# Ledger of designs, part 3: VH-VL binders against Sushi domain-containing protein 2 (SUSD2)

Target 1, 195 residues: Sushi domain-containing protein 2 (SUSD2), of Homo sapiens (Human) (q9ugt4r445to639)
Amino acid sequence: RLASAFGDPHFVTFDGTNFTFNGRGEYVLLEAALTDLRVQARAQPGTMSNGTETRGTGLTAVAVQEGNSDVVEVRLANRTGGLEVLLNQEVLSFTEQSWMDLKGMFLSVAAGDRVSIMLASGAGLEVSVQGPFLSVSVLLPEKFLTHTHGLLGTLNNDPTDDFTLHSGRVLPPGTSPQELFLFGANWTVHNASSL

## First folded at step 19 (VH-VL; from t01 with heavy chain Y104W)

Design u01
Fold by OpenDDE, look of step 19:
Structure u01 (fold): chain C 195 residues (1-195), chain A 124 residues (1-124), chain B 107 residues (1-107)
Amino acid sequence: as target 1 above (195 residues)
Amino acid sequence: QVTLVESGGGVVQPGRSLRLSCAFSGFSLSTLGYDVGWIRQAPGKGLEWVAEIYWDDDKRYNPALKSRFTISRDNSKNTLYLQMNSLRAEDTAVYFCARDRGYWDSRGWAFDIWGQGTTVTVSS
Amino acid sequence: DIQMTQSPSFLSASVGDRVSITCKASQGISSYVAWYQQKPGKAPKLLIYDASTLQSGVPDRFSGSGSGTDFTLTISSLQPEDFATYYCQQLHSYPLTFGQGTKLEIK
């Protein structure tokens, strides 16, 4: 099942719910206790090629870890329009090869603007440059059913519970924009939990 | 009902400083998701955006004014401020504080609530 | 900076007339446009946001349209209280910028 985040930023949950969350900070896209999978994203104001700063925010970095795997972060590279990949806080160079077999994951870079990450669980991520921001797609196998939380929702083929707070409280479909913003804010990554 | 009341305007000589205040009522500046800002209007002229402060206390400025103007807020007093230094004749204007309605929805950007404005006159 | 070119600067019309004011952005700004009405000695009043969404409490004789670079504010049938100055604003990128204004006067 596929979920995605893109733009300023627009989210499509695993169960197909659409919403926009324009927060600034680091947020939990996905947590799955099944494999201790964690996907986090950083949202910041965008800078267009002409140096103009956008009013809205977008994703500028995505980090992923599963269990005791390596930690991979993909971020926009210093406004160069490309991607930068970090392994356990160290910048990786892909000048010699476009793929890397890591602990618990496989990493590949295409054309400097797309990164694919395959996890041992079968989960997959694709991070790509889209305008001044990143797009992220997360693909999960069926075993993750009922086991996901975060901005990308609960994967259970029930869109009515996609706005589940960290506490477990479920906001109803059609929640107000204000409440939806608070939902997004509720999934802020706090300090020690940041990948 | 949300109301904004500007104060601190007056007549000052060039090179002097002035601090404007905007008191918010019926709305807490500490509320997440709202940006607030200053817009000014020279006599007989159009509107000019001055500065904005985000709900997370981040700030944006008109590039032409950034070096001289500072936006800030005091949540305990529920007041927005504009510190204006090295004032010039061209800074003469009515200064409005305003709330941006649209942070909840990226498409909803607009200033929906304004104060009555406070007049700043810079003259020798 | 994104420039908002508003036209016309002055417009004379009569009660009951249909009136349109246009605003052209120097670059694509999607629908991040707001329209304001301002009367002498008063603060601006929000009329339209997101290019075409009517602000709550604003009469439905006001409407907005456009996307990308060209935007229009329309008053379907002018009322006496509608004679004022109107401004467009882009809220796509910083610095936020306004059109130069359109003064709508009674003919």
Scores: ipSAE 0.753, ipTM 0.887, lowest interface PAE 0.6, mean pLDDT 94
Fold by OpenDDE, fold request of step 20:
Structure u01 (fold): chain C 195 residues (1-195), chain A 124 residues (1-124), chain B 107 residues (1-107)
Amino acid sequence: as target 1 above (195 residues)
Amino acid sequence: QVTLVESGGGVVQPGRSLRLSCAFSGFSLSTLGYDVGWIRQAPGKGLEWVAEIYWDDDKRYNPALKSRFTISRDNSKNTLYLQMNSLRAEDTAVYFCARDRGYWDSRGWAFDIWGQGTTVTVSS
Amino acid sequence: DIQMTQSPSFLSASVGDRVSITCKASQGISSYVAWYQQKPGKAPKLLIYDASTLQSGVPDRFSGSGSGTDFTLTISSLQPEDFATYYCQQLHSYPLTFGQGTKLEIK
């Protein structure tokens, strides 16, 4: 099942719910206790090629870890284009090799603007540069059904519970933009939990 | 009812400093998702954006003013501030504080509540 | 910086007239445009946001249109209280910028 985040920023949950959340900070895209999968994203104002800063935010970094796997972060390079990949807080170089077998995951870089991450569980991430921001796609195997939460929703083929707060409270479909903002904010990553 | 009241304006000589205040009532500056800012208007001229402060205390400035002006807020006092240093004649203006109507899905951006303004005159 | 070129700078019209004010952005700014009305000695009043959404409490004779680079504020039938100065604003990128203003005067 596919979920995505892109643009300014727009989210499509695993169950197909669409919403916009223009937060600033780090947020939980996905958590799944099944494999202790964690996907976090950083939302920041964009920097256009001409140096202009957008008022709206978009994703500028994505970090992922599953269980005791390595921690991989993919971020915009200097906010001017291209991607930078960090392994456990250290910048990786792909000048000699476009792929890397890591602990619990496999990375591949294409054209300097796309990163694919395959996790041991079968979960996958695609991170690509799109304008001043990142586009993130998360692909989950069926075994993750009923086991996800975060901005990308609860994967259970029921879009009506996609706006589930950290507390477990479910906001109804048709929730106002203001309430959706609060929903997004509810999934803020605190410093102690930041990948 | 949300009300903004600016204060601190006056007549000052060039090179001096002045701090403007904007008292919010009927609305808490600590409310998540709301940005506030300052806009000024020179006599007989148009509107000029000065600075903005986010709900998370991040700040944006007019590049022409960034080196001299500082925006801040005190949530405990529900007050927005604009510290103006090294004032120049061209800083003479009515200074308005304003609230952005909402930072929800990027479709609500606009200043919907304004103060009455406070006048700053920089003259030798 | 994004420039908002507003036109005309001055506009004379009569009560009951249909009038339009335009703003042209120096680059694409989607619909991140607001329109304000300002009367002498008063603070600006928000009329339109998101280029075409009418602010609550604003008469529906006011309307906004446009996306990308060209935006228009229209007053379908001028009322006596509508004679004022109008400003467009872009909220797409920093620094936020306003149009030069349009002073709408009675003919």
Scores: ipSAE 0.770, ipTM 0.890, lowest interface PAE 0.5, mean pLDDT 94
Fold by ESMFold2, fold request of step 20:
Structure u01 (fold): chain C 195 residues (1-195), chain A 124 residues (1-124), chain B 107 residues (1-107)
Amino acid sequence: as target 1 above (195 residues)
Amino acid sequence: QVTLVESGGGVVQPGRSLRLSCAFSGFSLSTLGYDVGWIRQAPGKGLEWVAEIYWDDDKRYNPALKSRFTISRDNSKNTLYLQMNSLRAEDTAVYFCARDRGYWDSRGWAFDIWGQGTTVTVSS
Amino acid sequence: DIQMTQSPSFLSASVGDRVSITCKASQGISSYVAWYQQKPGKAPKLLIYDASTLQSGVPDRFSGSGSGTDFTLTISSLQPEDFATYYCQQLHSYPLTFGQGTKLEIK
C-alpha cells in the first residue's frame, strides 16, 4: 500500500484520503507497532532560489527506524542542492558507491536527489527533491493492515478513520481545514520520541 | 467578537527604547493555528510589515528591523509585545497589531483583524 | 525581498465609475495576495484575500483578479465612502511586503 506527502505539504493516506497540513515542526508520519516502525518528518518554510524564505511550509527532512535498526534521516542539503543522508545523525558519503547495506535496512541513492530505503519488514521509503521541499512515499506490505497510525492514516481499507487522533478519537469525514490542523498538531513529535 | 488594543506609544528621544503592547479580547493568543504581528505606518506613508509571531512562539522579522526589534507574547495576559530598541527618527509611525485569518489554509492568508494603532514619535 | 508595485499611485474618479488598481510582484507569488482599504486616521480593513476571494461583509462591488505576478482590484461602481488608500500585500515569502498604496479621490 502507498501513502505519500509532497508539495506544501499534501498528504495521501494509505487508504487514499487526501488532505493538506501546513505544519511547522516535527510530526509522526507513521508508527506501526507490528515491527516497531517509526517514520517522522520535519516541516519547515522553504528557501527560494533567490534566498527568499517562504511563509508556507513543506517537508525538509524525514527520519526512519524499525525496531533496533540504524536511524536514517534524509534531508535537503543546505543550498548546495540535492539530499543528505544521515546515519545515526552523521552524514554519509555516496561518492564511492550509490548504496549501503545497514543494520536493518538497505539504502540506495540516485543522482543525489532520490533516496530509497528498504526495511527488514519489507516496508520501503522513497525520498526525492521537489523544489524547495521533499517528496516522500511510503510503501507497506499487507501485514501492516490495521497496524498503522499517524499523519498517513490508519491502513484498514476504511478511509473514514484516517483522521484518528493520538487518543483514539476519530474526526468525521468533511472535517474543516482548521480541524485538520488539529489532527496534524496532534501528531507532533515530542522530545522523548524524536528520532 | 475579537478586539485588539495597542498601547505603550509616546514621544521618545533617539537611541532610547519602547515596549508596545497589544491586548487581545474575544480571542486567545494560544489558539492553535493563528499568528499575530505588527505593521507600522510612518506619517503620510504606506504600510510596512514589522514582525509576526506564531502560536508556537516561532518569529519572523522585517530584515531592516531585526537587529533592534523583538516580538514576544504572554499567553497568560493574552498580550502581544514589540520591544523596540535604539529608536531612530525613521521609526516614527503608528504601530498596528493584527491577526492572520489562520495559518492552516494558505488560500486564506491575510490580516483580518486590526487594532486602531498606537503612535510612536522619535524626536529630540 | 519581493517588491509589490502598485499603480497608479493616485486616482481621481467620479461616483459610479469603474476603477481598477494594479499590483505587480517582482516574482511569482501564486495567489497569495490580500487587498486592504484604509481611510484617514483608521486601521486598514481587509477587502480581498487569495487574490480574488471577497472578505465577509465587504460590498460585492469590490472584486479581485490575477495570479502569478499581476493582480487587480476593481471597484465596479464607485461610491463616496470608497474615498481611501488601497494597499496590496503579498503573503508568499518573508518579509510580507505591501505595495506603496493607491490614493483614491472621489470627484
Scores: ipSAE 0.524, ipTM 0.819, lowest interface PAE 0.9, mean pLDDT 85
Fold by OpenDDE, fold request of step 20:
Order: C-alpha cells, then structure tokens, then sequence
Structure u01 (fold): chain C 195 residues (1-195), chain A 124 residues (1-124), chain B 107 residues (1-107)
C-alpha cells in the first residue's frame, strides 16, 4: 500500500485520504511498532530559483529507521536542487557507486535527485526532488495492516480513521482546516525523538 | 470578537528609537497556526509590509528594515511589539498590526483583522 | 522581490457601474493573492483571499479572479460606500508585497 507527501505539503494516506498540512518543523509521517519502523520529515519554507523564500512550506528532509537498522536521512542539498544523503548523521558519498547495502536496509541513488530505500521488513521509501521540495512515497506490505500511525494514517482500509491523533483519538472526516492543522501539529517530533 | 489596539506612536527625532505595542483581545498570540505582523503606510502612500512573526516565534522582515526593526511578542501580556531603532524621516507612517486569517492550508493567507493604527512621525 | 503592478492608479466611476482593478505579479504566485479596501483614516479591510474567495461579511458584488500572474478585482455594481482605495497583495513569497493601490472616486 502506498502513501505519499509532496508539495506544500499535500498528504495522501495509506487509505487514500487527502489533506494539506503546512507545518514548520519535524513531524512523524509513519510509526509502526510491528517492526519499530519510524519515518520522519522536516517541513520548511522553500527557496525559489531567484533566492526568494516562499511563505508556504514543504518537505526538505526525510529520515527513516527500522528497529536497530542504520538511520538514513535524505535532504535537499540546498534549498534548490539536488539531494544529500546522511548515514547515521554523516554525509554519504556516492562517487564510487550509486547503491549501498546498509544495516537493515538497501539504498540507491539515481540521477542525484531520487533516493530509494528498501527495508528488511519489505517496507520501502522513495524520496525525490520536485521543485523546491521533496516528494516522499512510502510503500508498505500487507503485514503492516492496523499497525501504522502518523500523518500518513492508519493502514486498515478505513479512511474514516486516518486522522488519528497521537493519543489514539480519531478526528472525523471533514474536520475543519483549523482542527486539521492541529492534527498535523499533534504529530510533531520532539528533539529527543528526532532521527 | 478579536480586536487589535496599537500604541506607542509619537513624534521622535531622527536616530532615536521607538517601540510600538499591539494589544490583542479575544485572541491569544500563543494560538498555534496564526501569524501576526506589522504593516505601515506613509502619509498619502500605499501599504508596506514591515515584519511578521509566526506562531512558532520564527520571524520574517522586510529586507529594507531588517537591520533596524525587531518584531517580538509577549504571550503572557498577549501583546505584539515592534522595536524601531535608528529611525529615519522615511519611517514616518501609520503602523498597523494585523492577524493572518489562515495559516492552516496556505489557501487562507490574508490579513483579516487590523488594528486602528498608531502614528509615528520622525522629524527634526 | 515579487512586484505587484496594480492598475489603474485612479478610477472614476458612477454608482451602479461595473468596475475592474487589475494586479500583475512579476512572477507566478499561484492564487496567493488578497484584496483590501481602505477608506480615509481607517485600516484596510480584507475583501478577497486566495485570489477569488470572498471574505465573510463582504458583499457578493465583490469578486476576485486570476491565477499565476494576472489577477482582477471586480465590483459588479458600485455602491456609494465602495468609493475607496483598493490594494492587492501577494502572499506567495517574502517579502510580502502590495500593489500601489487604486483610488476609486465618484464621477
């Protein structure tokens, strides 16, 4: 099942719910206790080609870890163009090869603007540059049914519970934009939990 | 009802400093998702954006004023401030504080609530 | 900086007239445009946001259109209270910028 985040930023949950959340900071896209999978993203204002800062935010970094795997972060090299990949807080060099076997994951970089990450669980991520921001796609196998939470929702084929707060409280479909913003803010990553 | 009331304006000489205040009522500056800012208007001229402070306390400035002006807030007093240093004659204007109506989804951005303004006159 | 070129600077019209004010952005700004009305000695009043959405409480004789670089504020039938100065604003990128304004006067 596929979920994605892109633009300023728009989210499509695993169960197909669409919403926009213009947060500034780091947020939990996905957590799954099943494999201790964690996907976090950083939202920041964009930079136009002329150096002007956009008021709207978008994803500028994505970090992923599963269990005791390595931690991989993919971020914009600059506000404009290119990707930078970090392994356990250190910048990776892809001068020798475009792929790498890591602890608990496989990473590949294509054309300097797309990163694919395959996890031991079968979960996968694709991070690509789209304009001034990142696009993130997360692919989960069926075993993750009922085991996910975060901005990308609960994978359970029920879109009505996609706005589930960290507390477990479910906001109804059609919640107001203000409440939806608070929903997004509810999934803020605190410093201690930041990948 | 949300109301904004500016104060602190007056007549000052060039090079002096002045701090403007904007008292918010019916709305808490600590509310997540709202940005607030200052807009000024010179006599007989148009509107000029001065500065904005985000709900998370991040700040943006008009590049022409960034070195001399500082925007801040005191949530305990529910008050927005504009510290103006090294004032110049061209800073003479009515200064408005305003609230942005909708940070929620980027489609609602606009200043929907304004104060009455406070007048700053910089002259020798 | 994104420039908002507003036109005309002055407009003379009569009650009942249909009038349009235009604003051209120096670059694409999607629909991140607001329109304001200001009367002498008063603060600006929000009329339109997101280029075409009418602010609550604003009469429906006001309308906004446009996307990208060209935007228009239209008053379908001018009322006596509509004679004022109007401003467009872009909220796409910093610094936020306003049009030069259009003073709408009674003919």
Amino acid sequence: as target 1 above (195 residues)
Amino acid sequence: QVTLVESGGGVVQPGRSLRLSCAFSGFSLSTLGYDVGWIRQAPGKGLEWVAEIYWDDDKRYNPALKSRFTISRDNSKNTLYLQMNSLRAEDTAVYFCARDRGYWDSRGWAFDIWGQGTTVTVSS
Amino acid sequence: DIQMTQSPSFLSASVGDRVSITCKASQGISSYVAWYQQKPGKAPKLLIYDASTLQSGVPDRFSGSGSGTDFTLTISSLQPEDFATYYCQQLHSYPLTFGQGTKLEIK
Scores: ipSAE 0.750, ipTM 0.882, lowest interface PAE 0.5, mean pLDDT 94

Design u01
Fold by ESMFold2, fold request of step 20:
Structure u01 (fold): chain C 195 residues (1-195), chain A 124 residues (1-124), chain B 107 residues (1-107)
Amino acid sequence: as target 1 above (195 residues)
Amino acid sequence: QVTLVESGGGVVQPGRSLRLSCAFSGFSLSTLGYDVGWIRQAPGKGLEWVAEIYWDDDKRYNPALKSRFTISRDNSKNTLYLQMNSLRAEDTAVYFCARDRGYWDSRGWAFDIWGQGTTVTVSS
Amino acid sequence: DIQMTQSPSFLSASVGDRVSITCKASQGISSYVAWYQQKPGKAPKLLIYDASTLQSGVPDRFSGSGSGTDFTLTISSLQPEDFATYYCQQLHSYPLTFGQGTKLEIK
């Protein structure tokens, strides 16, 4: 199953629900207790080439860990236009090879602007550059059914519960843009839980 | 229902400082997703955006003013502030506070609720 | 900074006339434009946001159009209460600049 986040930021959940959330800060995209999978993203305003800052936001970084795996972060490389990959908060180099077999995950880089991460569970992430922001795709095997929560929704073939809060409370279909902002903010990463 | 009231204006000599206040009624400044700011208007002139502050305390400033002006808020008093330092004759204006319709919908951005303004006159 | 240039700066018209005010951005700003009406001694009043969406409580004789760099506010069949100064504002990028204003007065 595929979920994605791109643009301003626009989200497509695992069950196909679309929404836009102009978040400012760090957010939980996905948590799945089945494999202790955690995916977080940072949303920030864009910077134009002339230094002008946009009022709207998009994704600029994403981080992932599964179980006791290494922590991988993929972020925009400031002013170079490509991607940087961090392993446990240290920048990796792909000058000698375009892939790495890490603790609990396999990492590959294409053309300096696309990063693929394959996790031991079979879950995968693809990260690419999209204008001043990232595009993120998450692919989950069938075993994750009924085991996900966060901004990318609950994977259970029922889009009506994709807007599920930390408490387990479900926002109904037809939720207003203001209420969707509450859903997005409900999944804010606080400093103590940041990857 | 929502009301914004500016205060703290007056006549001030060049080089001095002044702090403007904007009291909110019927609305909490800590409400998630709302940003608020200051706009000014010199006598006989148009509108000039000064600064805004987000619900998470992030701030943005007009670059021409950022070295001298500071926006802040006190949620316990439900009050927005503008600290103006090193005032100049060109800062003479009516200062309005205003609230954005809501950050959650970029297609809806606009300042929909305004105070009536407070006048600052910088004169020797 | 994104410059917002309004035209005309001054407009004289009669009750019942149709008038248009234009606003040109110095770079593309999508549809992130608001229009305001301001009467002497009063705060601005929001008329239109997202270039063309009418704020609730605003009469439907006001309309907006445009995208990218060129935007228009149109008032069909002017009423006595419509004589005021009108401003456009871009909300795409910082600083959130206003046009210089258009004063609409009674002929």
Scores: ipSAE 0.523, ipTM 0.815, lowest interface PAE 1.0, mean pLDDT 85
Fold by ESMFold2, look of step 19:
Structure u01 (fold): chain C 195 residues (1-195), chain A 124 residues (1-124), chain B 107 residues (1-107)
Amino acid sequence: as target 1 above (195 residues)
Amino acid sequence: QVTLVESGGGVVQPGRSLRLSCAFSGFSLSTLGYDVGWIRQAPGKGLEWVAEIYWDDDKRYNPALKSRFTISRDNSKNTLYLQMNSLRAEDTAVYFCARDRGYWDSRGWAFDIWGQGTTVTVSS
Amino acid sequence: DIQMTQSPSFLSASVGDRVSITCKASQGISSYVAWYQQKPGKAPKLLIYDASTLQSGVPDRFSGSGSGTDFTLTISSLQPEDFATYYCQQLHSYPLTFGQGTKLEIK
């Protein structure tokens, strides 16, 4: 099952719900207790090629860890163009090879503008450049059914509970754009839980 | 009904400082997702964006004014401020405070509620 | 800075005329454009946001169009109360620049 986040940023949940959340800061895209999977993203204003700052935000980094795996962060690269990959907070080089077999995951880079991460659970992430921002897709195998939370929603074949707050409270159908901002802000990453 | 009322304008000599206030009624300044800011208009001239402040206190400034002007707010008084230092003759203008429709909806960004303005005149 | 260039700077027209005001951005700004009306001695009033969406309470004789760099405000049948100065504003990138204004005379 596939969920994505891209643009300003726009989210498509695992059950197909669409929403926009112009967040500023770090957010939980996905948590799944089944495998202790955690995916977080950073949203911030963009910088255009002429140095101009955009008013809108988008994703500029995404980080992932599953269980005791390595921690991988993929972020926009200011100096090399495209994407930069960090392994446990240290920058990786792909000049010798376009892939890495890491602890608990397999990582590959295509053309400097696409990074794929395959986790031991079968979960996968694909990160690509989109203008001044990132586009990220998360693919989950069926065993994650009923086990996900975060901005990418609850994967249970029922979109009505995709807007579940950190407290467990579900926002009702017909939620306004302003109320969706509450949902997005509710999934803010605090310093202690940051990857 | 949301109402914005500016105050603190007046005549001041070049090089001096002035603090403008904008009192909000019918709307809490601490409401998540709203940006508020200042726009000015020199006599007979067009509109010029000055600064804005986010609900989380992050700020953006017109680069030409950034070194001399500071935007801030006091949520307990429901009031937005503009501190203007080292005033120059070219700062003579009507200063409006305004609220954006809401940051959460980038398709709807626009200043939809304005105060009536307060006049600042910088002259000897 | 993104420059917003309005044309014309002055516009003279009769009641009942269809008039258009254009605004050109110095770079692509998608649809992040608002249009304002300002009457002498008063604060600006929002007319249109998202390039083409009419603000609540604004008469439907006002309309907006455009995307990317070229935007147009149209008044389909000019009324005497439409005497004002009109501004476009981009909200895509900082600083949030306005056009220089178009003064509309109804004679």
Scores: ipSAE 0.488, ipTM 0.780, lowest interface PAE 1.4, mean pLDDT 84

## First folded at step 20 (VH-VL)

Design v01
Fold by OpenDDE, look of step 21:
Structure v01 (fold): chain C 195 residues (1-195), chain A 123 residues (1-123), chain B 107 residues (1-107)
Amino acid sequence: as target 1 above (195 residues)
Amino acid sequence: QVTLVESGGGVVQPGRSLRLSCAFSGFSLSTLGYDVGWIRQAPGKGLEWVAEIYWDDDKRYNPALKSRFTISRDNSKNTLYLQMNSLRAEDTAVYFCARDRYWDSRGWAFDIWGQGTTVTVSS
Amino acid sequence: DIQMTQSPSFLSASVGDRVSITCKASQGISSYVAWYQQKPGKAPKLLIYDASTLQSGVPDRFSGSGSGTDFTLTISSLQPEDFATYYCQQLHSYPLTFGQGTKLEIK
């Protein structure tokens, strides 16, 4: 099942719910206790071609870890349109090889603007540059049903519970924009948990 | 009812400093999704955005004023501040504090304003 | 910076008139425009946000339209209390900027 985050920024949950959240900071896109999968993203204001800063935000970095796997972060390179990949906080060079086997994951880079990550669990991520921001797609196998939470929702074929807070409280469909903002904010990554 | 009350304005000589305050009532500055800022208006002129502070304490400034002005908040006092240094005659204006709704991009606007405090810079 | 060019700068009208004020952005700003009313000695008052949404408590004789670069504030039938100065504002990008204002005076 596929979930995505892109643009300024628009979210499509695993169960097909659409919403926009313009928070500034780091947020939990996905957590799954099943495999201790964690996907986090950083949202920052955009920079227009003329150098002006937009009021709206977009994704500028995505980090992923599963269990005791390596930590991979994909971020915009100085917001100049390229990608930078970090392995356990160290910048990777792809001058010699465009793919590599890591601890608990497989990484491949294409054309400097797309990164694919395959996790041991079968989960997959694709991070690409789209305009001034990153787009991220997360693909989960069926075994993750009922085992996900975060901004990308609960994978269970029920869109009515996609706005589930960290506490487990479910906000109803048609939640007000203000409450929806608080939903997004509720999934802020705390410093101690930042990948 | 949300009310904003500016204070600290007065008459100062060029080169001096002044700190403005904005006391918030009926609204907590720690509320997520709201930014707050300063807007000024020179006598007989239009509105000019000065600075804004986010709910997460990040700040944005008018580039023309960034080197001399500092925006800050004290959540414990529920007060917004504007520190103005090296004041110039052109800084003479009524300074308004205002609340900016950020929680919805479809709602971005300054919906609540204070009455303003007057700053006069003259020799 | 994004410039907001407001027109006209001055407008004379009579009670009951339909009037329009325009604001042109120097670049595309979607619908991130607000309109304010200011009376002498008072703080600005929010009228319209998101280009066309009426602020709560504002009379429905006020309306806003536009997207991209061209925006319009319309008062369908002027009332005595509507004579004031009006400002547009863009909230798309920093620094936030206002139009130069339109003073609406009684004819």
Scores: ipSAE 0.780, ipTM 0.900, lowest interface PAE 0.5, mean pLDDT 95
Fold by ESMFold2, look of step 21:
Structure v01 (fold): chain C 195 residues (1-195), chain A 123 residues (1-123), chain B 107 residues (1-107)
Amino acid sequence: as target 1 above (195 residues)
Amino acid sequence: QVTLVESGGGVVQPGRSLRLSCAFSGFSLSTLGYDVGWIRQAPGKGLEWVAEIYWDDDKRYNPALKSRFTISRDNSKNTLYLQMNSLRAEDTAVYFCARDRYWDSRGWAFDIWGQGTTVTVSS
Amino acid sequence: DIQMTQSPSFLSASVGDRVSITCKASQGISSYVAWYQQKPGKAPKLLIYDASTLQSGVPDRFSGSGSGTDFTLTISSLQPEDFATYYCQQLHSYPLTFGQGTKLEIK
């Protein structure tokens, strides 16, 4: 099943629910206890080509860890305008090869602006550049059914519970735009849980 | 009903400081997804955006004013502030506080304004 | 800074007239434009947001259009209470700049 986050930022959950959340800070995209999978993203204002700061936000980094795997972060690169990959907070070089076989995951890089991550569970991430921001896609195999939480929703073939707060409260289908902002903000990453 | 009331304006000499206040009623400054800010208007002139502060205390300033002006808030008093230092004659204006619906990017606009407080900088 | 160039600076018109006020942004700002009405001695009042969406309680004789760099506020049939100064504002990028204003006067 596929979920994505891109643009302004716009989210499409695993069950197909669409929403926009103009967040500021770090957020849980996905947690799945089945494999101890954690995916977090950072949302920040963008910078126009002339140096002006946008008022709206988008994703600028994503980090992933599964179980005791390495921690991989993909972020917008300050100097190149493409993507930068960090392994346990150290920048990786792909000058000699476009792929790496890491602890619990396999990475590949295309043209410096697309990064693919395959996890031992069969979960996958694809990260690409989209304007001043990045685009993230997450693919989960069937075994994750009923096992996900976060901004990308609950994967259970029922989109009505995709807006589940950290407390377990489910926002109704006719939720107001302000309440959707509360859903997004509810999944804020605190420093102690940051990847 | 949401009400914004500015105070702290007056006549001051150049080089002095003032702190403006904006008291909110019917709305909590800690409400997620709103930001609040200051806009000023010199006599006979147009509107000029001064600064805004987010619910998470992040701040943005008009770059021409950033070195001298500081926006802040006190959620326990439900009050927004503007500290204005090294005042110049050009800072003479009515200062408005206003609220923006940041949570809805298709609804961005200052939808509620105070009545303004007048600052006059003259020797 | 994104400059909002508003024109005309002054309009003279009669009750019942159709008038238009334009704003041109110095770079693309999508639809992140608001329009305000201000009467002497009063705070501005929001009329239009998102370039074309009418604020609640604003008469439908007001309308907005445009995207990208060129934006227009139109009043389809002026009423006596519409004689005021009008401002556009971009909210796309910091600083959140206003147009210079258009004073709409009774002829």
Scores: ipSAE 0.496, ipTM 0.800, lowest interface PAE 1.3, mean pLDDT 85

